# Miniprotein binders against q9bqp7, part 141

Target 1, 240 residues: q9bqp7
Amino acid sequence: VPQNWFPIFNPERSDKPNASDPSVPLKIPLQRNVIPSVTRVLQQTMTKQQVFLLERWKQRMILELGEDGFKEYTSNVFLQGKRFHEALESILSPQETLKERDENLLKSGYIESVQHILKDVSGVRALESAVQHETLNYIGLLDCVAEYQGKLCVIDWKTSEKPKPFIQSTFDNPLQVVAYMGAMNHDTNYSFQVQCGLIVVAYKDGSPAHPHFMDAELCSQYWTKWLLRLEEYTEKKKNQ
Key: E = the ipSAE of ESMFold2; O = the ipSAE of OpenDDE; V2 = 0.75 times the mean of E and O plus 0.25 times the DockQ between their complexes.

## First folded at step 10 (miniprotein)

Design yb70
Fold by ESMFold2-Fast, scan of step 10:
Structure yb70 (fold): chain B 240 residues (1-240), chain A 94 residues (1-94)
Amino acid sequence: as target 1 above (240 residues)
Amino acid sequence: SREELWERIFELIEKGDKEEALRLLREYIEKYPDNPLALFIVADLLYDMGEPEEARKVLERAKELAKKTGDPELIEYVELLERLIERLLEELKK
């Protein structure tokens, strides 16, 4: 039960395509200021147990790989994720923004992993685009808004070494998705309504990606949890 | 109460008082057997204290409970610690 409850969906908006909509997906640049990002809110509201587990994981990984090995591992994971997102943005853009295609990126295991998902994605509305919730005062940068199997979704692309066959395995990703959704639905830079989410977990070895579809009811459930995290963040900020 | 005991355990871990933290964790587990994280922390502390054989036994119980209670995040940490325990056990046999 959040103190400052606000609806995730905007009754003034529709998810139906407008014939006058631009053919090029929206790409609003992220403007950072005093307003917190979704990522910051989630990172600042981790429980003591989540913080403990993260710190221990880091220490244990360093023991397994060595300090240099751990740095190489984390740098490679970051770079692979960045390249995966860049490749997806290029593939999903109706106009190729990059005339020089990176053949190595397009033939990566991660891209192979998501091929079956991409076949069901169409009607792209936004790519790597900033969202801001005007009333709840938070910002974010979403990966993609497109139709998945005919339903307009906020789509979040993830890379993983471990299989994630259950949505619970994707940690705070559902909260991230609904936070972007609620922001977009109340952001004046956008005119449409999103009611569904999709988390796609891609695998380095090319194993089929796991899609985690979130219908309107599931999004509403995670939205309540996101509001509680945002409230906790706001309270902690006032007490500092 | 349960919440106060749990908070006290983390305070002791933060202060580096591993032996006292382990004592309270054992008491916590006896009273509240449904938390796989508590078993994981015991295994982690035992590993850190140079008791890998004891750590392995506790960690196996943590893994089973985590799968039963649907804590997929913890399973990743369990598997990492499993690999480190096996490496230490191999090294000690030398």
Scores: ipSAE 0.316, ipTM 0.726, lowest interface PAE 2.6, mean pLDDT 83

Design yb8
Fold by ESMFold2-Fast, scan of step 10:
Structure yb8 (fold): chain B 240 residues (1-240), chain A 94 residues (1-94)
Amino acid sequence: as target 1 above (240 residues)
Amino acid sequence: SREELWERIFELIEKGDKEEALRLLREYIEKYPDNPLALMIVADLLYDMGRPEEARKVLERAKELAKKTGDPELIEYVELLERLIERLLEELKK
């Protein structure tokens, strides 16, 4: 267990709508600070196994595509991901209407891929919004907080190009989601509680996206693992 | 210890002693059977050694564990290894 345990859920908060909740989704800007981000903590605490597999993946991709081809491939994946997130933010913002250029983005394969997921998404409370855990001292920028099939979730949107996968962090997506959840539940800028996570993988060819739902029990299990990674990061920083 | 065992395994892989690395990896998996990353490394080594049938069997187990994690990046990487193994098996059929 972690030495400095802290609860993921806040008993003073509710996941149900409140009359005082804003009518538009929250979008708190990320302020860069000496406080580490979730992604930095995870990157700095990768296991030797994760590092080994990431290096093998990189070597295989370079062997297939060449150095320049690999760089172009990764740049294109990042750009498509950015466009996908921008399109989703526009679609999920209730007071916005799609502009001509945004309507062109709606025609992408990734947006087609998530159509069936979006039908089950409602009650959007936050989009591209900063979270900070005031006690554990970490920050993050989450994609979306909304109800999925009636349950309030931290939602993370991922893009995938079959048959060649791209990995942005070495297999730590569930940890990222619960880290954001725990931060939001204890961040004074937010008043509600999130107990579930959702990782949605969208495909470039328009194939139906895969939803990976995380219930409260699973989130609690990953939260303990996140606390261990945060503890490891803090220990490493002390030894500099 | 777990850490010392992994250090030895990686050292053996770097030196090209893949058979000894596999022996130690099997010992590790015996103690920690639910680690999909260890199984993926075994499948990767077996593939590199030209033993795709053995790699396929190990990777099937890794795939089951990866799906239980709910981590799409881990699942995608397992599927990448699966495609490489299946392609090699197909090539061996001529």
Scores: ipSAE 0.365, ipTM 0.744, lowest interface PAE 2.6, mean pLDDT 83

Design yb9
Fold by ESMFold2-Fast, scan of step 10:
Structure yb9 (fold): chain B 240 residues (1-240), chain A 94 residues (1-94)
Amino acid sequence: as target 1 above (240 residues)
Amino acid sequence: SREELWERIFELIEKGDKEEALRLLREYIEKYPDNPLALFIVADLLYDMGRPEEARKVLERAKELAKKTGDPELIEWVELLERLIERLLEELKK
């Protein structure tokens, strides 16, 4: 149990659309701050197993590719992921003008992979938008908030080709999603309630993406784990 | 407990005590035979210690168990280590 427990959901908010909702999805810019990001908290509180596996993977990849080859590989995978996110933002923001470069990105295998998921996505409320938890003092940049099969979700887009492969037992993506959810639900820049999460894993070869849906109960379970990681981060920082 | 034994194994690896880590990993595998990651770590340590023939045998077991449990990321790691082991074995022939 975390010592400084705080609820993930805000009883003052609703997930229902209202007539004053903007027609264009919200995109709050991320402000530079001394407040830690979700990704930094997770990186600084990895288990010994997670640290070992990531360091070992790096060593083995360098042995296979060489130092320059490894750098090129990780840079290329990062760039592909960035372009995938940019393409998704463009697709989900129909009122934005598509540029020639964005049109070319729409033809990627990753975009083909998510087509069947996108057909179930509607009512986009936020894209590439900053969130801050005022009480718990952390920030993040979420990918998307939209209805998936009629339920309002924080949606996180992932590619299967990763620069740092992760074994499922060390998977932190559900914690990332609920951290964004809890922050958004208590961030004054937003007026709605998100109770569900969705992690979508896309494939480079265009094979169908896998959706991992998280209902309110599952989100609450992962929220408790996120609070423990945040507490560990705070205590570790104080002991420096 | 299972969790305490698992944590102790990583403490030994971090400390550089690879032989003791291997001993505890084998003890762990006997008690908890359904963890393909444990077999993978044994193979990786054996490779790191210059014992590629032993590493190959253990890695083959890890690969079959990983396929059975459905861990695609672990399979990718197994295949990477498999390529490195084969490369080392080829170099040792020279």
Scores: ipSAE 0.484, ipTM 0.821, lowest interface PAE 1.8, mean pLDDT 83

## First folded at step 11 (miniprotein)

Design kc1 (at its last look DockQ between E and O 0.01; V2 from the best seeds 0.00; counts 0 for: pae E 21.9 > 1.5, placed apart)
Fold by OpenDDE base, look of step 11:
Formats: sequence, C-alpha cells, structure tokens
Structure kc1 (fold): chain B 240 residues (1-240), chain A 89 residues (1-89)
Amino acid sequence: as target 1 above (240 residues)
Amino acid sequence: SREELLERIKELIKKGDKWEALLLLYEYIEKYPDNPEALIEVAELLLEMGRPDFARWVLLLAKLLAKKTGDPELIEKVERLEREIEERS
C-alpha cells in the first residue's frame, strides 16, 4: 500500500466538462523544472529483471548490428516515433491548421495502422500537452485527450515492430497513462477530468493497431502501482 | 462461439478481406488466449496472411501453453511451425 495515497480522480471536478467543446485542443508547454517527469520516474524505478532484459536485448542488438549500427537503429526508431506523433498531432488538430500538412508524414505504415482507431476518436481536448501534479510533484507530456468510442480518455500512442496484443505486453505504458490522468485531473490548467485510458500500439507494416482500453477500475489498479513507483523514486533520490 | 469466430475469420481470408480478418484475429486472441490449439490455428492463418512476426509471437504463447499442458503433439506442431517460419524468413 502506498504510504502517500492520493486519488487518481478529482471529486471537485465534474465528469462532464461544463464548457462547450473547446474549438481548439489545449497545448500547454512543458516547463523544464526540477520536477521529475513520469518517464524519468518509470525509468529509474525499473525492476532488476526489467533492466536485465533490456541490457540483454541491447547486447544482442550490438552483437548483431555493431555499436554504430545500434546507435543508428536507436536513432531511427526515435525519429520514426517522433514523426508518427507529429503526424497524429496534425491529423487530430482542427482543419484550419491542416494547410501545412506535410503529406510525407501521413504516408507511413504507422499512420495506416491507426486508421481504424482514429475513426473512433472524437472530441479532442488536448494534444501534446503538459500536465503537472502539484501535490505528488511530477510532470508529464501527454499525447492526446479525446473521446474514444464516446469515452473521454488519455490516449497514448506507441510504435512497435513487435505485436503487443495484450496490455501486459506494453510494460510500464499503463503506468504512464494513469500518471498522466492523475496529473491532469489535479492540474489547475484543466477544467475537466478523465476516467479512462487508451494505449494504441501502431505497427510499422500497417497492420491494424491494437487498442488497449483502460476503464476506471483498471486505471485505479495501475494508479496504485504508479504511486508505489513514485514513492520508490522519491526514496532513491533522498538517499543520493 | 470460438468456432464461429474462427470460421468467420477463415471466410474473410478466403474472400481476400485481410484487414477485417486481422481485426477479428486480434479479437480472437484477446478472447481466447489460453487455448494452445486455437493459438496454433491462429498462427497458421497469420502465416498464410503474410504476417510471420505476429505468427511467431502467437506461436511463442502457444508453445508456453503446450509445455504447461505437457501435450507432445501440440509441442511438436508448434516446433514444426516455428521451423517453417524460419525457413520462409
């Protein structure tokens, strides 16, 4: 049980945003503060087993590609991910901003992969927007807040070369999503709250993306795990 | 039913509706992850559809389940399919 329990949902916020659908998605810039990011917390609190598996994978890749080849591969994966997020931001942005769409960004297997998910996405509230949890002292940059099949979600877009048909295969991604949810629900920059999460795993070959929907109950379960990771991070930092 | 869903997938593949077939395969795997025979069939279908990476993943799951059950026929079938995928890659 977390020592510093804090709710994921804010009882002071209504589930129904009172305000008219904002014509423009929120895009709050990330401030570079001493406050740890969600990503940093998760990376620094990986289990020994997770670290071992990643190192083993890295060593195998270096053996196959060489050190320079592995660097190039890593850079390419990062670039592909970035371009995918940029393309999604462009797609999900209001049409008036579409005049400058690089058509080349839209011609990817990853974009093809998510088309069937995008059909069920509406009511975009935020895109590439910073969230801060003032009480728990962490920040993050969420990809998207939108309605998926009529449910308001924090949506996290992931690229993968390997199939991830189960939410368990997404490692710490569920923790990232609920961390963003909890922060947004308590961030004064947002007038609404979210109760659901969605992880979308897009594939390079254009195969249908896997949507991993997280209902309020599942989000609450992962939130407890997130709080434990945050506490572990905080303790490690006090000892450094 | 599981059988009805599988048959529907096969029909879609036969019609050339590969996208819809893949979507239903995803649903099938999500609904019935604990049946090694079903997973082997899914892997075979994925291989036929030109999705060897996905087939490999499904076969890995099938292999783990087959080993847990101790069924030598299932284990052999998985290993055979793994070899077939390796030979085609």
Scores: ipSAE 0.235, ipTM 0.656, lowest interface PAE 1.8, mean pLDDT 88
Fold by ESMFold2, look of step 11:
Structure kc1 (fold): chain B 240 residues (1-240), chain A 89 residues (1-89)
Amino acid sequence: as target 1 above (240 residues)
Amino acid sequence: SREELLERIKELIKKGDKWEALLLLYEYIEKYPDNPEALIEVAELLLEMGRPDFARWVLLLAKLLAKKTGDPELIEKVERLEREIEERS
């Protein structure tokens, strides 16, 4: 149990958005560099088993592809992920028109993979937007805040070449989602809060994406784990 | 070609295409490891645009390149800018 517990939800803030008509989704720029990011905290607090598994995977890929082949592979995966997020931001943004969209950007197995999910997404409130937890002092960049099947969620889009049918298969992704959620709920740039999370794992071959919905109870469980990771990170920096 | 690639990186940063800019930045570093000054220019642009975390990342790369060249003026320039970013926060 963490020594400096803090609630994920803000009791002063409604969990229901007022129908204040934001005609454009929020996109808060990332401003500070002293405060650790969610991804930095998670990267620097990985367990020895997680580090071993990642190193084993890297060595296997280098053995099969060579060092240059591995670099090209990872660069291509990164580009595909970036294009996927750019396409989703374009699709979900009410300000963009199909006339101005890059046709190649919209052609993707990953985009096909998420079509059945996008049918259930509405009411987009934020896209590629910075969040800051002012009390716990961490920052992040969330992908999307929107309704999924009528529930307002922080939505995280992931690409994967491996099937991830269970939320446990997504490793630290749930921690990332709840960290963004807690930060948004305590960030003065936002007038609303969220109680739910969604991780969407899209596949290169267009196979139906796996949605991993996180209700408030599940979010609270992962929030406790996030607080432990943040505490571990802070303690490591105290000794450096 | 060197100046062309650098200007393209700057254009992508201004447009908000940070991942494409990051990939071209890695290409720049591989092709031109002896020019950390260019990365300092990118970091200064990122600071002007209110992106200090990305700027710190670019300055880390610039510092690594400056150390490889052994140019103490470049190392000091990077370290001064890093301190100025830290003191603003």
Scores: ipSAE 0.000, ipTM 0.086, lowest interface PAE 21.9, mean pLDDT 78
ESMFold2 (binder alone), look of step 11: mean pLDDT 74; pTM 0.653

Design kc10 (at its last look DockQ between E and O 0.85; V2 from the best seeds 0.00; counts 0 for: pae E 2.8 > 1.5, other shape alone 3.125 > 2.5)
Fold by OpenDDE base, look of step 11:
Structure kc10 (fold): chain B 240 residues (1-240), chain A 89 residues (1-89)
Amino acid sequence: as target 1 above (240 residues)
Amino acid sequence: SREELLERIKELIKKGDKFEALLLLYEYIEKYPDNPEALIEVAELLLEMGRPDFARWVLLLAKELAKKTGDPELIEKVERLEREIEERS
């Protein structure tokens, strides 16, 4: 049980859009502060087993590609992910804010992969927007807040070359989503709250993306795990 | 029903509608995640569709479930499919 329990949901906020909700998606800039990011917390609180598996994978990739080849591979993966997020932001942004769509950004297997998910996405409230949990002292940059099949979700877009048919195969992604939810629900920059999460795993070959929907109950379960990771991080930092 | 969904998937595969077949396979996996027999069937279909990597992931879960049930026939079927995937990759 977390020592510093805090609710994921804010009872003072309604799930219903207030009539004052801007028609334009929120895009709050991330302030680089001493406050740890969600990603940093997760990375520094990985289990020994997770670290070992990643190191083993890295070593194998270096043996296959060489050190320079592995650096190039890692850079390409990062670039592909970035371009995918930029393309999604462009697609989900209101038409009036559509800068000249680089048509080349839209011509990717990842974009093809998510088309069937995008059909069920509506009511975009935020895109690439910073969230801060003032009480728990963490920050994050969420990809999207929108309705998926009529349910308001924090949506996290992931790229993968490997199938991830199960939410368990997404590693710490569920923790990231609920961390963003909890922060948003208590961030004064947001007038609304979210009760659901969605992880979308897009594939390079254009195969149908996997949507991993997280209902309020599942979000609450992962929230407890997130709080434990945050406590572990905090303890490690006090001892440094 | 599970059988109706499976038959619909097989029909789509036969028609060459691979995208729609995969969508229904996703639904099938989500609907029956704790059924090792269902997961084995999905893995077989994925292998038939030329998706050995996806089949491998499904089989990993099927294997864990099969071991929990202690059903030797399911375990043997999983192991056979694992060998088939290795031979084709």
Scores: ipSAE 0.350, ipTM 0.720, lowest interface PAE 1.6, mean pLDDT 89
Fold by ESMFold2, look of step 11:
Structure kc10 (fold): chain B 240 residues (1-240), chain A 89 residues (1-89)
Amino acid sequence: as target 1 above (240 residues)
Amino acid sequence: SREELLERIKELIKKGDKFEALLLLYEYIEKYPDNPEALIEVAELLLEMGRPDFARWVLLLAKELAKKTGDPELIEKVERLEREIEERS
């Protein structure tokens, strides 16, 4: 149980977008500072077993692919993820034109995979936008805030070569979503709040993406787990 | 009903419409998440579609539920399918 509980939702904010939205989604710039990022907190609070399994996986991959092959593989995975996020930001941005888009960027299995999800996405409020929680002292860069099937969500886009059919298959991703949500809901750069989350897992082979919807109750459950990870991180920093 | 949805999925697989079959399979899993017999049927269909990695995830859930029922026939079927999945991938 966390010692320093803090609410994920802000009762002073509306969970409904205005009828007249701006034509351009919010994109708050990320400021360099000393406070930790969500991903840093999660990386630094993995269990010893999780770290061991990741290092074992790395060694197995190196044995299979060779050192150079492994570097190429990991570089390619990173670039595919980056291209996917760039494509989604372009697709969801109202100022983008078709002539300004990279055709190779838009022709990928991952983009094909999410098409059925994108048809249910509307009312984009933020894209690749920084969030900060001043009280809990962490920062993040969320992918998207938009309506999914009529509900305003923090949306996290994930690429995968392996199926992730259940939210448990996404490991720490729900913690990322709720951490961004909690920060956004208490960040003065945002005038609205979000009570739902969505993790969208896109597949390289173009198979239909899995949406993992998180209602307010599920978000609250994961928020408690996030607070524990943040508390663990803070304790480790005090010992350094 | 569960049977009608399952037959629809089988029809889509036979027609070779993998994308739509998978979408309906996602719906089927969401509708019957606590039914080990239903999840075993999904795992079998996913194997037929050449998706052993996906079938493995579904079967893990089915195994957990089968153990809660204490039905030894159901547990044996899950374990048999686990061996078949490992053989294919």
Scores: ipSAE 0.423, ipTM 0.775, lowest interface PAE 2.8, mean pLDDT 85
ESMFold2 (binder alone), look of step 11: mean pLDDT 75; pTM 0.647

Design kc11 (at its last look DockQ between E and O 0.10; V2 from the best seeds 0.00; counts 0 for: pae E 15.1 > 1.5, other shape alone 2.576 > 2.5, placed apart)
Fold by OpenDDE base, look of step 11:
Structure kc11 (fold): chain B 240 residues (1-240), chain A 89 residues (1-89)
Amino acid sequence: as target 1 above (240 residues)
Amino acid sequence: SREELLERIKELIKKGDKWEALLLLYEYIEKYPDNPEALIEVAELLLEMGRPDFARWVLLLAKLLAKETGDPELIEKVERLEREIEERS
């Protein structure tokens, strides 16, 4: 049980945003503060087993690709992910901002992969927007807040290459999503709250993306695990 | 071992410790990402746990791997499980 329990949901916020659908998605800039990011917390609180698996994978990849090849591969994966997020931001942004769509960004297998998911996405509230949990003292940059099949979700977009799975990224993805949810639900910059999460795994080959929907119950379960990771991080920092 | 981990997951499922079982399933996927048989087993367990969406995702990975191996038996098994998931959803 977390020592410092804090609710994921804010009882002071209504589930229904009273305000008319903002015509423009929120895009709050991430402030570089001494406050740890969700990603940093998760990375520094990985289990010994997770670290071992990552290192083993890394060593295997280095053996196969060489050190320079592995660096190039890692850079390419990062670039592909970035371009995918940029493309999604462009797609999900209001049409008036679309005049400068790089058509080349839209011609990816990842974008093809998510097309069926995008059909069920509506009511975009935020895109690439910073969240801060003032009480728990962490920050994050969420990809998207939108309705998925009529349910308001924090949506996290992930790229996966062919099943040489960066599956390690999926292990903590639910924690990342609920961390963003909890932060958003208590961030004064947001007038609404979310009760659901969605992880979308897009594939490079254009295979249908997979949606992992997280209901309020599942989010609450992961939230408890997130709080434990955050406490572990905090303890590690006090000892450094 | 793979078998020991799988058995531990099954035991947790039987006990109703779905959360811990899910975490171990993630570990299982991470340990055996390139093994279509292992992924199929995980998908079966996820289906038993009432997590068809997660099972579908794992089966998609298994299908990709099975196609890479060219093993028709694995492909057929994946397709069968995909149908089973659709029938239960």
Scores: ipSAE 0.021, ipTM 0.256, lowest interface PAE 6.0, mean pLDDT 85
Fold by ESMFold2, look of step 11:
Structure kc11 (fold): chain B 240 residues (1-240), chain A 89 residues (1-89)
Amino acid sequence: as target 1 above (240 residues)
Amino acid sequence: SREELLERIKELIKKGDKWEALLLLYEYIEKYPDNPEALIEVAELLLEMGRPDFARWVLLLAKLLAKETGDPELIEKVERLEREIEERS
């Protein structure tokens, strides 16, 4: 059990959007500070197995591609992910039209992959928006808050090249979602909260994306794991 | 429980839901790192289904976990199955 347990949900906050909520999704700017980010906490608290699996994958890739080939591969994967998130933000923004969007941004296997998911997404409340947990003192940048099949979710978009997923963040995907959720629910920039999460994995070849829905109970279970990682991080920083 | 999680992983593999099975497999490894024999069972199932590339990948994970336990009998089990996969290819 975490020593500093804290609830993921805010009992003083509604899980329904206010009637006066703006029609434009929130985009809270990320502030640079000393407070650790969700991704930094997770990276700094990787288990021995996670580190070992990542290093073995890395070694296999370097053996197949060479050192320079591996650097180019990882750079291209990073850029593809960045472009994918930019395209999704553009698609989900009510202020943009298809005529005003870059055709290359919309012509992607990853975008094709998520089309069937996007049909079930509505009520977009936040896009690429900063969150901060005031009490636990961590920050993050969430991808999307919207309804998926009628349930308000923190939605995280992931890219995957078949058949070789990105192993370095796979064990931590649910922790990332619940950390953003907990931060948003306790961030004064937001007037509402969310109780569900969604991880969407898009594929480079355009194959149908896989959604992974997380209800409130599952989110609470992963929240406990997140608190342990955050506690481990703070203990490491005290001990160097 | 670990038995329930393992059975769910196997059912997802049989269903062909590769990504969900991978997510649960990684969760299994984090929760139960002292049980590499479960990964051997998953690899055997993948071989039965004609997925030797996926089976080989799962066996790499099993081998890493078996070495962490320091149990030479488990390491030998993994290596025997790796040899079987190689001869089948």
Scores: ipSAE 0.000, ipTM 0.163, lowest interface PAE 15.1, mean pLDDT 78
ESMFold2 (binder alone), look of step 11: mean pLDDT 75; pTM 0.666

Design kc2 (at its last look DockQ between E and O 0.43; V2 from the best seeds 0.00; counts 0 for: pae E 6.4 > 1.5, pTM E .775 < .8, other shape alone 2.843 > 2.5)
Fold by ESMFold2, look of step 11:
Structure kc2 (fold): chain B 240 residues (1-240), chain A 89 residues (1-89)
Amino acid sequence: as target 1 above (240 residues)
Amino acid sequence: SREELLERIKELIKKGDKWEALLLLYEYIEKYPDNPEALIEVAELLLEMGRPDFARWVLLLAKYLAKKTGDPELIEKVERLEREIEERS
């Protein structure tokens, strides 16, 4: 049970954007570097089980690839993820920045993987946009806010080279989504709120991406778990 | 072991262990990429259990694999089931 409970939704906000919102998706710059990010909170509060599984995976990869091979693998995975997010931002933007679009950016297995998801995405309101929760003191950079099958969602895009995505991220991906949602819903840079989430896992080989939809009730359940992780982070900060 | 793995996936689905079933399903397609008919069986079970969104996604995987085998009977079967799910939506 969190000591410092705070609601995920803001009753003073509509779940539909008002007429004063711009038609171009929001892209709020990330500025605060003294307040912890969502990803840092989650990384610093990993369970003993998560740490054990990650260490096992790292050691197996090093045995298969060697130290230098593992470093190259990790760098390539990061680059693939970066290019995937760049491609999605380009695809989902109004085409006002066509001069920076790389043709090869749009040709990947990950983009093929998400095509069936993108057909159901519309009404893009934010892309690669900063969120801040001033009261709870954390920041984040969300991937996308858009409608998915008629529901306005915070959408988080993940890449996976192997079709075993869920053991590594079972609890943390939903926590990341609800943390962004809660911050956005109480951030003065946004005039609307979002009550649903979507996690999309795309595959390198083009296999159909796995969507995980989170309705408002499920988001509320994960919000409680996020608050516990944030409390745990605050306690660890006192000892470091 | 091929039949054992498929039966284990079905058991997990009946028990309601979605995440464990999904992990085993990915292991199955990695080991047996030329057998998309088994995914059709899984999708039919999910429909029987009232899980049409999960069934739809499994059928997308089955269609992806069926197209790689080039078996038009399997492709038609997957697409028929997809239409049936969409008509219920």
Scores: ipSAE 0.044, ipTM 0.524, lowest interface PAE 6.4, mean pLDDT 80
Fold by OpenDDE base, look of step 11:
Structure kc2 (fold): chain B 240 residues (1-240), chain A 89 residues (1-89)
Amino acid sequence: as target 1 above (240 residues)
Amino acid sequence: SREELLERIKELIKKGDKWEALLLLYEYIEKYPDNPEALIEVAELLLEMGRPDFARWVLLLAKYLAKKTGDPELIEKVERLEREIEERS
């Protein structure tokens, strides 16, 4: 049980969009502060087993590709992910803010993969927007806040070369999503709250993306796990 | 073999070992990602296991592959199963 319990949902905020909600998606810049990011917290609180599995994977990849090949592979994966997020931001942005859509960014297997999900996405409220939890002292950059099938969600877009049909196969991604939800729900820059999460796993080959929907109950369960990870991080930092 | 793996999954389902069955289904999908027939079989099993959402996703993949191959019989089979899932939902 977390020692420092904090709710994921803010009872003072309405789920209903206020008529004053801007028609333009929010894009709050990430401030570089001493405050840890969600990603940093998760990375530094990985279990020994998770670390072992990642290291084993890395070692195998280095054995297969060589050190330089592995660096190149890692760079390419990162670049593909970045381009995918840029393309999604462009797609989900209002037409009036359409910078010259690099048509080349839209010609990816990952974009093809998510087309069926994008059909169910509407009411975009935030894109690539920073969130800060002032009380719990963490920050993050969320990909998207939008309605998915009529439910307001924090949407996290992931790229994969391998099928991930189970939410459990997404590792700490559910924790990341709920961390963003909890931060957003208590960030003064946002007038609304979210109760659902969505992890979308896009595939390089254009195969249909897998949506992992997280209802309020599942989000609450992962929120407890997130709080434990945050406490572990905080304790580790005090001991350094 | 594909058939042996499928049979093992079916046996686990019959025993009520749903978690182990799902793990093997995951492995099955990973092992045979380009086989629309295999994916249709997986979707059927997922439907039997009471996992319609996962079955829908597998069928989407099967449909993608079936369209890519241009096999009208597979497309029809997928569409039939999609309708069955919707009727049960």
Scores: ipSAE 0.023, ipTM 0.384, lowest interface PAE 4.0, mean pLDDT 87
ESMFold2 (binder alone), look of step 11: mean pLDDT 75; pTM 0.666

